# Miniprotein binders against E3 ubiquitin-protein ligase makorin (MKRN): the designs that were tried, part 8

Target 1, 323 residues: E3 ubiquitin-protein ligase makorin (MKRN), of Arabidopsis thaliana (Mouse-ear cress) (q6ids6)
Amino acid sequence: MSDRILCKFFVHGSCLKGENCEFSHDSKDPPNNVCTFYQKRICLYGSRCRYDHVRAASNLPLSSDSESLDRSISTTPSRHLQQQGDNNDGDKSSNVYCIHPREYPICSFAAAGDCPRGNQCPHMHGDLCNTCGKKCLHPFRPEEREEHTKECEKKQKHIEALKQSQDIECSVCLDRILSKATPGERKFGLLTECDHPFCIQCIRNWRSSAPVSGMDVNSTLRACPICRKLSYFVVPSVVWYSSPEEKKEIIDIYKAKLRSIDCKHFNFGNGNCPFGASCFYKHAYSDGHLEEVVLRHLGSQEGETVITDSIRLSEFLGGLQIF

## First folded at step 17 (miniprotein)

Design n6
Fold by ESMFold2, last read:
Structure n6 (fold): chain B 323 residues (1-323), chain A 82 residues (1-82)
Amino acid sequence: as target 1 above (323 residues)
Amino acid sequence: SKVKIVVTVEGDPEELKRIARSLRFLARKLNLKVEVTIETDGTTITVKVEGSPEEVEWFRMLLEILAKKYGAQVTVVEIEVE
């Protein structure tokens, strides 16, 4: 026998699709097509749905009142999709297709974290995001789920890094760096060559000091005040790291920011930058090509020097982070 | 080969306590002979530093950073070279 469901518009003589109709025009086929989306409270098609909207027995006693209202109008969620529906059972209009679940809105209160109606809410609640604990993941929009998940995980990682950074004290002043009064003061000054924590104020003041005559200014001021390892730049950061990989990420983000700024000391090739290849700023000549970097013994056999032009340098460093 | 300096730091009593705490920490981390005394008036601390010329200057620079941070005035009152 037929596995098709009888077209209710055909039986009333109002189906305009004829032989192109997706439903059966054989009066022997079953006349009931129960909408499973309506049973799950996610059908937004209302009176325009080609499936019958019947309440499942014993599932929702309070839905008996809602089912009565649904017969008079589409479910409340369908109004959010610019739905223009009649209250009749479709006897007057048969040319509107059911609204896909992808276009069904989710409850904005549940998505924000708390819905006052709970399980009785007439709107669809999103799936729970395990990271933020909000019911904000649309069941039928995978691109929105992916976007939220990426952004939510990024925010959570930042919050966790901030929590882990709360107790870090400056190695000079012993103040908790993130307890300072202003956002500009709540920054670490990272040194690339060691792991001693400093507040940005203390390490910058160290580097602006004036040692007495007889001490080399650059080797003194560029050294860590605690361990004397030389670090050419101080990297500001609002968080501290728990691993070398996290430290490298912080440094690389800062380097990328500075690589777009012309180095004042290089001065388009007319000056001398004391940091050379270790400089975080852009070393570009007046014609725009980049300074050639000589990386002794890197990626070569012992004793060989690798020299690249500006295009080669970009390709060479594309797989490596600049220190 | 050894230098001894005596430095006084004048300022607000609560900020001087913070400075003294930091100086004692730095002395331990740098393995230096440093004595930090909060004077009876509470508005002055006395810091005695002994070590090589480089070590003493290194510590003095850190002391200046702390003083600048907390608005304290630093005066070197004695220098002895052995």
Scores: ipSAE 0.685, ipTM 0.921, lowest interface PAE 0.9, mean pLDDT 73
Fold by OpenDDE base, last read:
Structure n6 (fold): chain B 323 residues (1-323), chain A 82 residues (1-82)
Amino acid sequence: as target 1 above (323 residues)
Amino acid sequence: SKVKIVVTVEGDPEELKRIARSLRFLARKLNLKVEVTIETDGTTITVKVEGSPEEVEWFRMLLEILAKKYGAQVTVVEIEVE
């Protein structure tokens, strides 16, 4: 049996001691599952400890010195003082409040990074999160572990997306968009129908341009400056997307945000929004009730219900500096 | 009809270098016949654009955005229509 115990840090690729590690770096060696708290007689988990409750072998040095000194010290009959000690052995049932392992907090220092007490910490260390490298996973709370893992992966994906976004240049001004001097300008203007990157300022300025007479103003201003694909919306983002799914998520979050903003044209029912039910903004009255989507059959005079194709919200947003 | 325009952009020499870089990039991306010359004083760039009325106007609009961003002044000096 290999007397070497597997290095817990090596198993996680985090052992900085390398060959100078006192613990094995062979994955075949048994994991050190010994409860150091039980060895110290301070394990509060008892039989529910996830670590092995092995007593430290007291290496009492067997000093073999068998010196047989037979000193026959005389049996002086010590008087039976019958002290009737009422040993009221009140069974101090030490209510070892077996706090359930789930109720033990993890060490906040280990959860934040490194615990300065290491293996001598009186607090339970969490398990290592592979994504953040912190001992923040509660051993006995699977729900909190799952929640942390999910949030940690989302945060990591966001950091990676931000890192990739740093190198994205505006297709008009060639600035690295996230490196712009003015913090408010460190935003992408995403186009729905193409993947050409623009800074928010350049695409806003394009959308507010005045083409000379004879051009279709609406089509021109909605066209991508590079590929001429029509995009009705410009979505401001601090992140550039790596996938179509991420692009859709950014767009959907932005549309959800717009739906929370009151429509200035509807004006709590005191105005007329030319977009009607197609508006991206909230059509709520002053009491907070939403406009009912009355499908206005615009009856033409000749009795044909021309379902006037919903004047695409796109047409009217061209004139509104909604930003 | 084919249109040729000559546009001057006046401003700070370092900002004009940025404008000129962007205009040359846009001309290549849009496949437009554009010439961008930085004048000897560095305070003016001359931009010649040749194409359809739509192509010329499209490029002019991009130039105006760049000039406005950098605080440069745009002047249309010449317009030829064939």
Scores: ipSAE 0.739, ipTM 0.945, lowest interface PAE 0.5, mean pLDDT 77
Fold by ESMFold2, fold request of step 18:
Structure n6 (fold): chain B 323 residues (1-323), chain A 82 residues (1-82)
Amino acid sequence: as target 1 above (323 residues)
Amino acid sequence: SKVKIVVTVEGDPEELKRIARSLRFLARKLNLKVEVTIETDGTTITVKVEGSPEEVEWFRMLLEILAKKYGAQVTVVEIEVE
């Protein structure tokens, strides 16, 4: 004979685990689905508990009031009014027990967006995610809820950005940037000081041009081809922005990536970076210590001379003027 | 004080239509006097640019970028300083 306990959901024709079920699907096996004590002898599953709730007549209340009262009320209706309806004259008794709530799985069909059984499903449905509209948030696994919410909002934000970026054309070639053949070509080249859109190829080619003798290279090549505002960096992005906040986010992510890369001009302290404090790359010495930037504000510190040559303050976060 | 250049751009007819479209757009955005003519054979466009030396050079650099992008050949055929 099997040493397994009869599955409550199999007996009622509602087990979705099939061959992977840890309980017996042999109707000869004993139906022992008694719920284990949980958090000071209470069960948070209520009528949706996989195990039977059996109350022992002689049990004393042992819970601390503050601990028992601190648990939040479930977002799902309780069905504690359901009884087994057994008219047996038996005398079997047991304590009230419950399985740990976070161990109980949610319905995979509801989590995927459509449960064919709807409100008649015997399995626990997850809470609704307001972003994707799927019942995929496990009521008792807050780490999974937080992870889904973060990833779901990130995915939705990216989809919305792609939708809004779809028709944007380069200000030089007029091609729709997201219609290019390869992922490397499907990139915008953002300028920090203006909002003119460029494909990454056109703006990089502009920055690599050779103007005729007599034109200042910095004022020509680092200027926007359309409005002539100077921008120190070209920031690559696979999406365009619809607000100044989104633009700042794209730029900040790019700056963070560049700060992880050692500056070739600084060369671990053996060279001089012509961009100084405005450089987005890492200025670290060979031992890993970062170059200290000396900042001067009017009337706050005296006695040090700042070097002004080749210093540019194109960063949108700071008002650094002279240091 | 004013410069006029005449530039010919030779290439694939479909790419030249795209170049011409972009040049006319840039002329409007840069507020420059530019005339773009697609020649009868469709494999050549003629671009006439008039302005200050800086304005003309700025436009010529953009024209070179477009030609490079679409594999077209650029030839400056006339320069006139007034």
Scores: ipSAE 0.667, ipTM 0.917, lowest interface PAE 0.9, mean pLDDT 72
Fold by OpenDDE base, fold request of step 18:
Structure n6 (fold): chain B 323 residues (1-323), chain A 82 residues (1-82)
Amino acid sequence: as target 1 above (323 residues)
Amino acid sequence: SKVKIVVTVEGDPEELKRIARSLRFLARKLNLKVEVTIETDGTTITVKVEGSPEEVEWFRMLLEILAKKYGAQVTVVEIEVE
């Protein structure tokens, strides 16, 4: 049995080595399916890798010769040796620079979808991405394959989330939220404490309503119009969530975005923010230093200092009876 | 205490149909005693709400949001307190 492994480049019509190829150009020889990433211990596909996870036998002999190369920096001076021009008609052996496999571009047509040249394409076709159905995975660029796979899965999940979001109606106005005439209003107003869908307009209008005297305005305006659960803030989203985890991610991304925006009330330390350290916005001074969160010990009567790392602004503002 | 209010909403007939649909949906979701009548001309809807002061005000606030969204005019015609 020939121990020759089939040349991946030959299979793709892109082998420039021809007869000088170290790999077989016989289509009957076994394909080289070895995962070079796994050999490098960088395969992130793990058991899902479509390539064979064979470890390179590290038969590097441990040559133990710890010769202490004392690099004495001898500054020896630049002698101008005049090389006399001997006209040796040395045979220009065409150094066929073996272009490394990684340097070959994949066919842009196959990477975009279908290549009109099919198997007669002079360019190397990428491997099929199982998520997008395109031959866009470079056979010899591991990092690009992984990057593409991560991005492709993220894009696909987003497309699916958008599809599922198309049929979601506002609990007040009954419009399909993503189908609203005004593009700016094609947003969900997510409530933290319930899963009732609202368009951003209806929930903003609710929070801007004026209840008659005698109702607790703060509780009423923070309540869900449908289930009366209190949610301090509304999270604007272009997608509706399919899971509690996805909801949490949307909320956390929004909170992270708010933390990047300077608090107008704190005003770089020149103002007073009524929310203090619980503010969703950035409390930075003009020099860029953040306000030190003085962990005010909320003295429980029992002397246990509960270090509440995350006093949610909702919990803090639930305790603040703003009279 | 029980409160009954009668509210008229005036506006475009097609927008009023949308308001009426939403109000009827909200009434069912909130388990409120609400009657929504589209008048014969289609330019007015009459909304009767009965409940606690809180329930009535809660529903009125929702009605105002809907009316404002569609450019309809809201008028409270009658208030009865028992």
Scores: ipSAE 0.734, ipTM 0.944, lowest interface PAE 0.6, mean pLDDT 77

Design n6
Fold by OpenDDE base, last read:
Order: sequence, then C-alpha cells, then structure tokens
Structure n6 (fold): chain B 323 residues (1-323), chain A 82 residues (1-82)
Amino acid sequence: as target 1 above (323 residues)
Amino acid sequence: SKVKIVVTVEGDPEELKRIARSLRFLARKLNLKVEVTIETDGTTITVKVEGSPEEVEWFRMLLEILAKKYGAQVTVVEIEVE
C-alpha cells in the first residue's frame, strides 16, 4: 500500500493535477499534516514550517543481485558516425516554483459567500467561519483565521447591538432614535449617571437651554430631563447598551478618544485650561510631554480620592458648547 | 409659591400632534399638572402648566426644545403667581 499523503488541494476540491497528482485523491487516506515541500527538500520555511517535517521513507530499491551471466557476444565493428547532433536540449528545467499551500489564495467568491462554481472551482475554498457563514478561513494561514474570527465576532456583536437599538425612543421627542430622517441625528446621547435614552439633538438642546434667572444653570443643564441625576458629559453613541459593562465600554472608548485630542485651552502649555488635570482632552506640551497630574489628596476621612483642583469641573462646563 | 403658565405653540398640525404627544408623556413622567389642548384648527396647541416655579420652568424648557425641533413658535400668554 503506497503511503501516499492525501492531497490537501483535493480535500478542498482545488487539485488541478487530477490523476497526475503525486498525492492521494482517496478520501479514505488519513489527512496528513506532512510538509510535502520538506519531503521534496524544497521547504523554504525550515523549522518555522507549520507542517510536519517527516522525511519520505526512502524505498531503497532492493538491489537484486542479478548474477551477470557474462555472455561474451561478438565483435561487430565500431562505425564511428560522429553525428554531432548538438541537441542543445536546453533542459528548461521548468523551475516549477512549487508554491507553498500557504501562498495559494482562497477563492474570493467562496470567501464573500457562495462560489458559483461550487466544487468545480479551480481555486481553493476557505473553511467555514461559524460566525459569518462564509468560506473565508484560509486552511493554511492560522494567523489570518484568528484575525478574521476576532474581527468577525466583534462585527457580529456590533450588528446585534444595532438591531436591539432600533426600537429605542428618545425620552423627549419620542422618535425612534436610529430611524430619524437625518443620518447625522441617528445617535444616542448617553448620560453617564442614568439610563434614560435621548437623541443627540434633544440632549444637546437641553444642555444649551437658557433657564430663567434664579435656577442653578449648571445643575439644571447637567440634570437628566427625566430623573434630574447629574451627568457631566454626554456620550454620543450609534448603539444603545444592553448591560452596564457595555455602557462602561462605550463611555471608556469615548473618553479615550477625547484624551487623544489636544486641549485647545491648554494650548500645548501656552494656555490655561480651567479643568486642569481633570480635563477630558490631552494636555501635552509641544514636545509631546504630558502635563504632570499633581494628585492633591484632600484627606477626607473616607478614602475617595477627590481630585480637587480648586476649580470644580462644575463651574466651567457651562461654557463648553460641545458641538 | 405656585405658578400657572399658559403657553401657545403654533406650527404645522402634524408636528403639533407630535409635540402634544411628547408634552403629555413628559408631564406624566415628571408628575406635573399639565393640560395640553389642540385647538380646533390644529395649527395651535394650548399648554397649561401648574406647579412650583422650578417645575414650571423645567417643563417650559422641555416645551422650547420640542418647539425648536419642529420649527414651532412658542408664546407665553398668561402667567399667574399664587
């Protein structure tokens, strides 16, 4: 029984060699992860090869000692016809660049969905991704498989979150927020301290309102229109959250984005930011050095580190039209 | 002190129905004494609000947001202070 290694391309219906394949096309042969390029001594990956470097068993031909019976048969003459046929058969050793299976592209049609050629496709089909249902996983590129799986799961979670967000109404205008006519208005304005949904327009309009004299403007404009809980900032989001953890993630991503934007008031150290080290924006000098956060521990007996820079963030946020 | 205000909101009849729905929802959520009447022509809504000065102003601010969103005009017609 010739231990022919199963053709990896045949398993994926992509073997173009047919009967001229050096590998088995019998589906009953065990799937062998052997590096066929190493067997041919042409594996460029060496010890970094993802396939098993097993030497082909050298079938040493049994030298059958066939006794050379020395039959002395006779002399017929040496006519020296020197036909110098310069058969420059330039052995175009067709350097059949044995492309490693890793270097074969997968079928783009199968990776996008269905391949119209099905099993008759001359291109290698990827493995099925369980998350997206597409044959997009490269059989011989585990890193691309892992990258696709991570990005595909993240994308699917986002699609599901968007689907659940479709029925959420604004607590002021009662519009389904994601169904608004203007695409730019299809955003939630998340409040940090409560779970009342607002469209970005209604909550921005609340925060830009002018209460009559005698109301605490700062407390009023930061209060939730429904429950009066104070939230210092509004987080714009395209999704509504299903859990407190997902809400925190949305807020933290937004805070991280703000921390990447240079503070216009700090102005690379040439200005004065009224928020000091508690600013949501980046306080970096022109050299890229960050402002040192001098944490003054006010020794309140309860170990909550209130970063009291003397100017409460509460006084100055009234003037920031966060457009 | 108790304040009563009467506010008219003028605009498109279909937008005013949306404003009136929102105002009635907000009044219920805030537990405020609010009456919302759509006038017979449908081009005006009359809004009566009774409460503390803070409650009345809070509701007025919400009304202004709704009116601004729909391009409706707000007029304070009457203010009573008890």
Scores: ipSAE 0.740, ipTM 0.945, lowest interface PAE 0.5, mean pLDDT 77
Fold by OpenDDE base, fold request of step 18:
Structure n6 (fold): chain B 323 residues (1-323), chain A 82 residues (1-82)
Amino acid sequence: as target 1 above (323 residues)
Amino acid sequence: SKVKIVVTVEGDPEELKRIARSLRFLARKLNLKVEVTIETDGTTITVKVEGSPEEVEWFRMLLEILAKKYGAQVTVVEIEVE
């Protein structure tokens, strides 16, 4: 029985060597599932490898106790028939380019969903992504698998968040916020200090209202219309959150976006921003240099330098209409 | 001091039904004494609000937001202060 190891590339329909393959292309031969990358200690898949993680047996020298069975090799005389057959067998060294498995592209049809050729496809099919159900994971590019998995999970989480957000009504106008006629109005106005849902229009209109004389305008307009909790910021979002952590993520992404926008009040150093270093907008000079945050060391008498990074913008906001 | 106001809101009959639904919801959420009547022609709603000066103003501000959203006209008809 020829100890031909089944060609791993043939099993995946990706063997370019054909009949010139050093490995068997007979599907009856036992698949050598041994991970050659694990044998080289370079397998990045670990326990998720589709190949067997067999350690290369250390060549323990099998002490072949070759019992010297003195089988008298009868020296049959090799008649040197010098047949000078000038078989000019032109060495058609078929340059069987061994393309590394990493260089093989996956089937674009299988990666998109279904390959019309199925198992008869001459192209290597990717592994199944459990999140999107597509054969898009490259079997030999772990970096691309990780990138796809991360993006696919993020995209799926966003789709689920959008589905759950469809039934959320505005606490003022009672419209399903994501079903509003005008696409620009299909946004939540998230309040930082409470979980009352508002459409961006209703909460902006509240913050632009004019209470009668004798009410604290600033406290009233910053209060939630339903529960009166003060929220200094309204965060526009296309999704409603299912957890406090998701709410925080939405707020932090929005704050990071605001930090990329130049502060109109700072005006590249030519203006005075009433928020100073606590401003949510970028305080950069015309050269792109950032305003040096003079860390006011509030020396407590006990020598602990409390880095008060977050002088709450709330303390300075007493006088400003934030449009 | 207790304040009672009577406010009319005039506009499209279908939009006024939406305003009236929102006002009744808000009155319940804020625990305010509010009566919302759709007049017989459906082109006017009468809103009676009774409470503290702060509660009445808070509800009036919400009513104006709803009216502005739907292009409806708001008129304060009566104000009583006790």
Scores: ipSAE 0.741, ipTM 0.946, lowest interface PAE 0.5, mean pLDDT 77
Fold by OpenDDE base, fold request of step 18:
Structure n6 (fold): chain B 323 residues (1-323), chain A 82 residues (1-82)
Amino acid sequence: as target 1 above (323 residues)
Amino acid sequence: SKVKIVVTVEGDPEELKRIARSLRFLARKLNLKVEVTIETDGTTITVKVEGSPEEVEWFRMLLEILAKKYGAQVTVVEIEVE
């Protein structure tokens, strides 16, 4: 078995050491899986490293031979012949900057898709990403690999969610919502309490309709046009959900976004928000401190004051004719 | 009480076909007695709605949303209360 390990850079045509490489440049030799970072004692992955943690064997030859020979011999003062031979042999010690494997760029063509030079490319090809099918994973930058994998999976999940959303029609206008002519209207209006799809325009127009006198306007406008279930707010989304969990995630992200927006009615403490602590918007004073959650006693019809930490905006909206 | 309304919707013939399709879909989904006729000129649709005052108003509100979306004009021609 050849004790020589194949140079990873040679396999990619990117070995700058040439004949001075400590690794084999014979394609028949076994592939080098050794962690160069571990050899340099700088491997951050430890036991989770993809590469073999082999220490370089210090082949210090134990040259034993101690022989002491003391020979004293003499002083002779041989002459300073100053021959100024001007041999300007410019030793172009080519400072072969040993660029660390981590500093080598990957082939941009292979990272974008396929490299037209294939295995004859003088540039290092990245490893294949299983999600995007591109040779974009840097072999020696595991942090960039992890970042790419995470972003690529997130992007792929979003593309799949968008693909599944393409066939969703508005329950009122029957348009495929993501295929609407106007780009600003290519949004779903999600209802919290039912799964009837609406385009953002149709559900906003429903919420701003004027029913005839004698109807409960608040209940009517908050009802789903199809199933009459009450939803107090509409969540705008660019994607439709495939599961209740994904719906909850979309709603929670939207609620978190609203909590970052200052409440116009609270007005940094200069106004009064009718929703108080149950408001979807931020109640912060001008100095940035938050309104303290005052426990409100809700008088039940039975005279018991229930201290509720969070009056659901739903319960507050049942009593408030806020048009 | 039962209410019957007759509503005309005037507009572009191709947009009125889209409105008529949506109204017929909504009527079936809401279990409402609705008749939608495209007139011979194609520039008018006649919509007859029969039901409770609430059902008729609910459907009228949906019709107005559709008409507004397509720039069509809505006219209530007849109201009967039984």
Scores: ipSAE 0.742, ipTM 0.945, lowest interface PAE 0.5, mean pLDDT 77
Fold by ESMFold2, last read:
Structure n6 (fold): chain B 323 residues (1-323), chain A 82 residues (1-82)
Amino acid sequence: as target 1 above (323 residues)
Amino acid sequence: SKVKIVVTVEGDPEELKRIARSLRFLARKLNLKVEVTIETDGTTITVKVEGSPEEVEWFRMLLEILAKKYGAQVTVVEIEVE
C-alpha cells in the first residue's frame, strides 16, 4: 500500500525535479490528490498546484475520477518554462513546484477591505479579522495573524481612547485639549498622583512658575494646581484614560521611552538624582551597567504584611560621599 | 492672616470671557472668595481675591498662566494685608 501521490507534472512530462521530487513518479501510485485549499477557496496557484482542484457540489462527495480545467492548462505553461533561459538550475526547479500553502499571497483588495470580485475572486482571501472587518489574516502564517491582531486591537483601543478624550477640558484654561490648533498643543499633561486633566502647556507653565518668597518651591511646583497632590513627572499623552489600568499603560510607555535616555542628574554614577527610584530616565554607569534598585521594608514588624519601598544605590550611598 | 488683592486684566473681549470663565471655575475648585467682573466695554476684567497669603498667591499664579496664554495684561491695583 502506497501513501505517495502521483506527481501531475510527471504525468505530463513537465517535472524538472526527477528523482528529487517530493511526489511519486511511479505511474502505479494514485494520481487523485484533491486540494482542500481549493475547496476552502484559499488556493491561488491554479494549474500550477500539485493538487487536483475538484469543485464541491452542495456538500456532496465528488467522484474521484472527476477532472478540472487546471489539468488542461498545465501542458501549455510547462513548454514556456522550458524555453526560459537562466544561469541557475534552481530557478527552473522552482517552476515545477506547487507553492507551499504558507507562501501563497492573499488578495490585497480583500485585505484592504474591498475586493470587487467577492467570492468569485481567483486569489486567496484571508480570514476575517473581527476587529477591523478586513479579510487580511493569512490562514497559514500564525505569526502574521498574531501581529495583525495585536496591532489592530491597539489601533482600535487608541481610536476609542481618542473618542472618549474629545470632550475633556483642561482644569486651568477649560479649553478642549484635543481641539487645539497644532499636534504639539493637542496633548494632555498627566499627573501620576491625581486624575485632574491639564493641557500640556498649562501644566508645564505651572511647573515653570516662580512662586513668591515664603512658599516651598518643590511642594508648589510639583503639586497639582487643583488638589495639591505631589507628582514628580508630567507625562504627556495624546489621549486621556478612563481607568487606572489605562493610566498605568500610558505611564509605562512613557517610562520605556525615557529609559533609553541617560539621566543627566545621575550622570553615569557621578551625580545624585533628586527623583531617586521614581526617575524615568536610565541610571547607567559609564561601563553600561545599570544602577541596582534595593528594596526597603517599611513597617514590616506588623505581621504578615510587608511594606517595601524601592531605593536606588545612589540614594543609599549619597551621604557617604564616595563619588 | 488674610490677604485681599484687586487685579485688572486687559485684553481682547473674547479672550477675556474665556479667562473669566476659567477664573470662576478655579475659584470654586480652590474654594476661594473671588469676584470676577467684566467691565462695561468688555476689554477689562476686575478680579478680587481673598484668602491666606498662600491661597492668594496660588490663584494669582493661575491668573498669570491664563493671561499669558490669551495675550492679556495683568496689573495688580490693590493689596491689603490683614
Scores: ipSAE 0.667, ipTM 0.915, lowest interface PAE 0.9, mean pLDDT 73

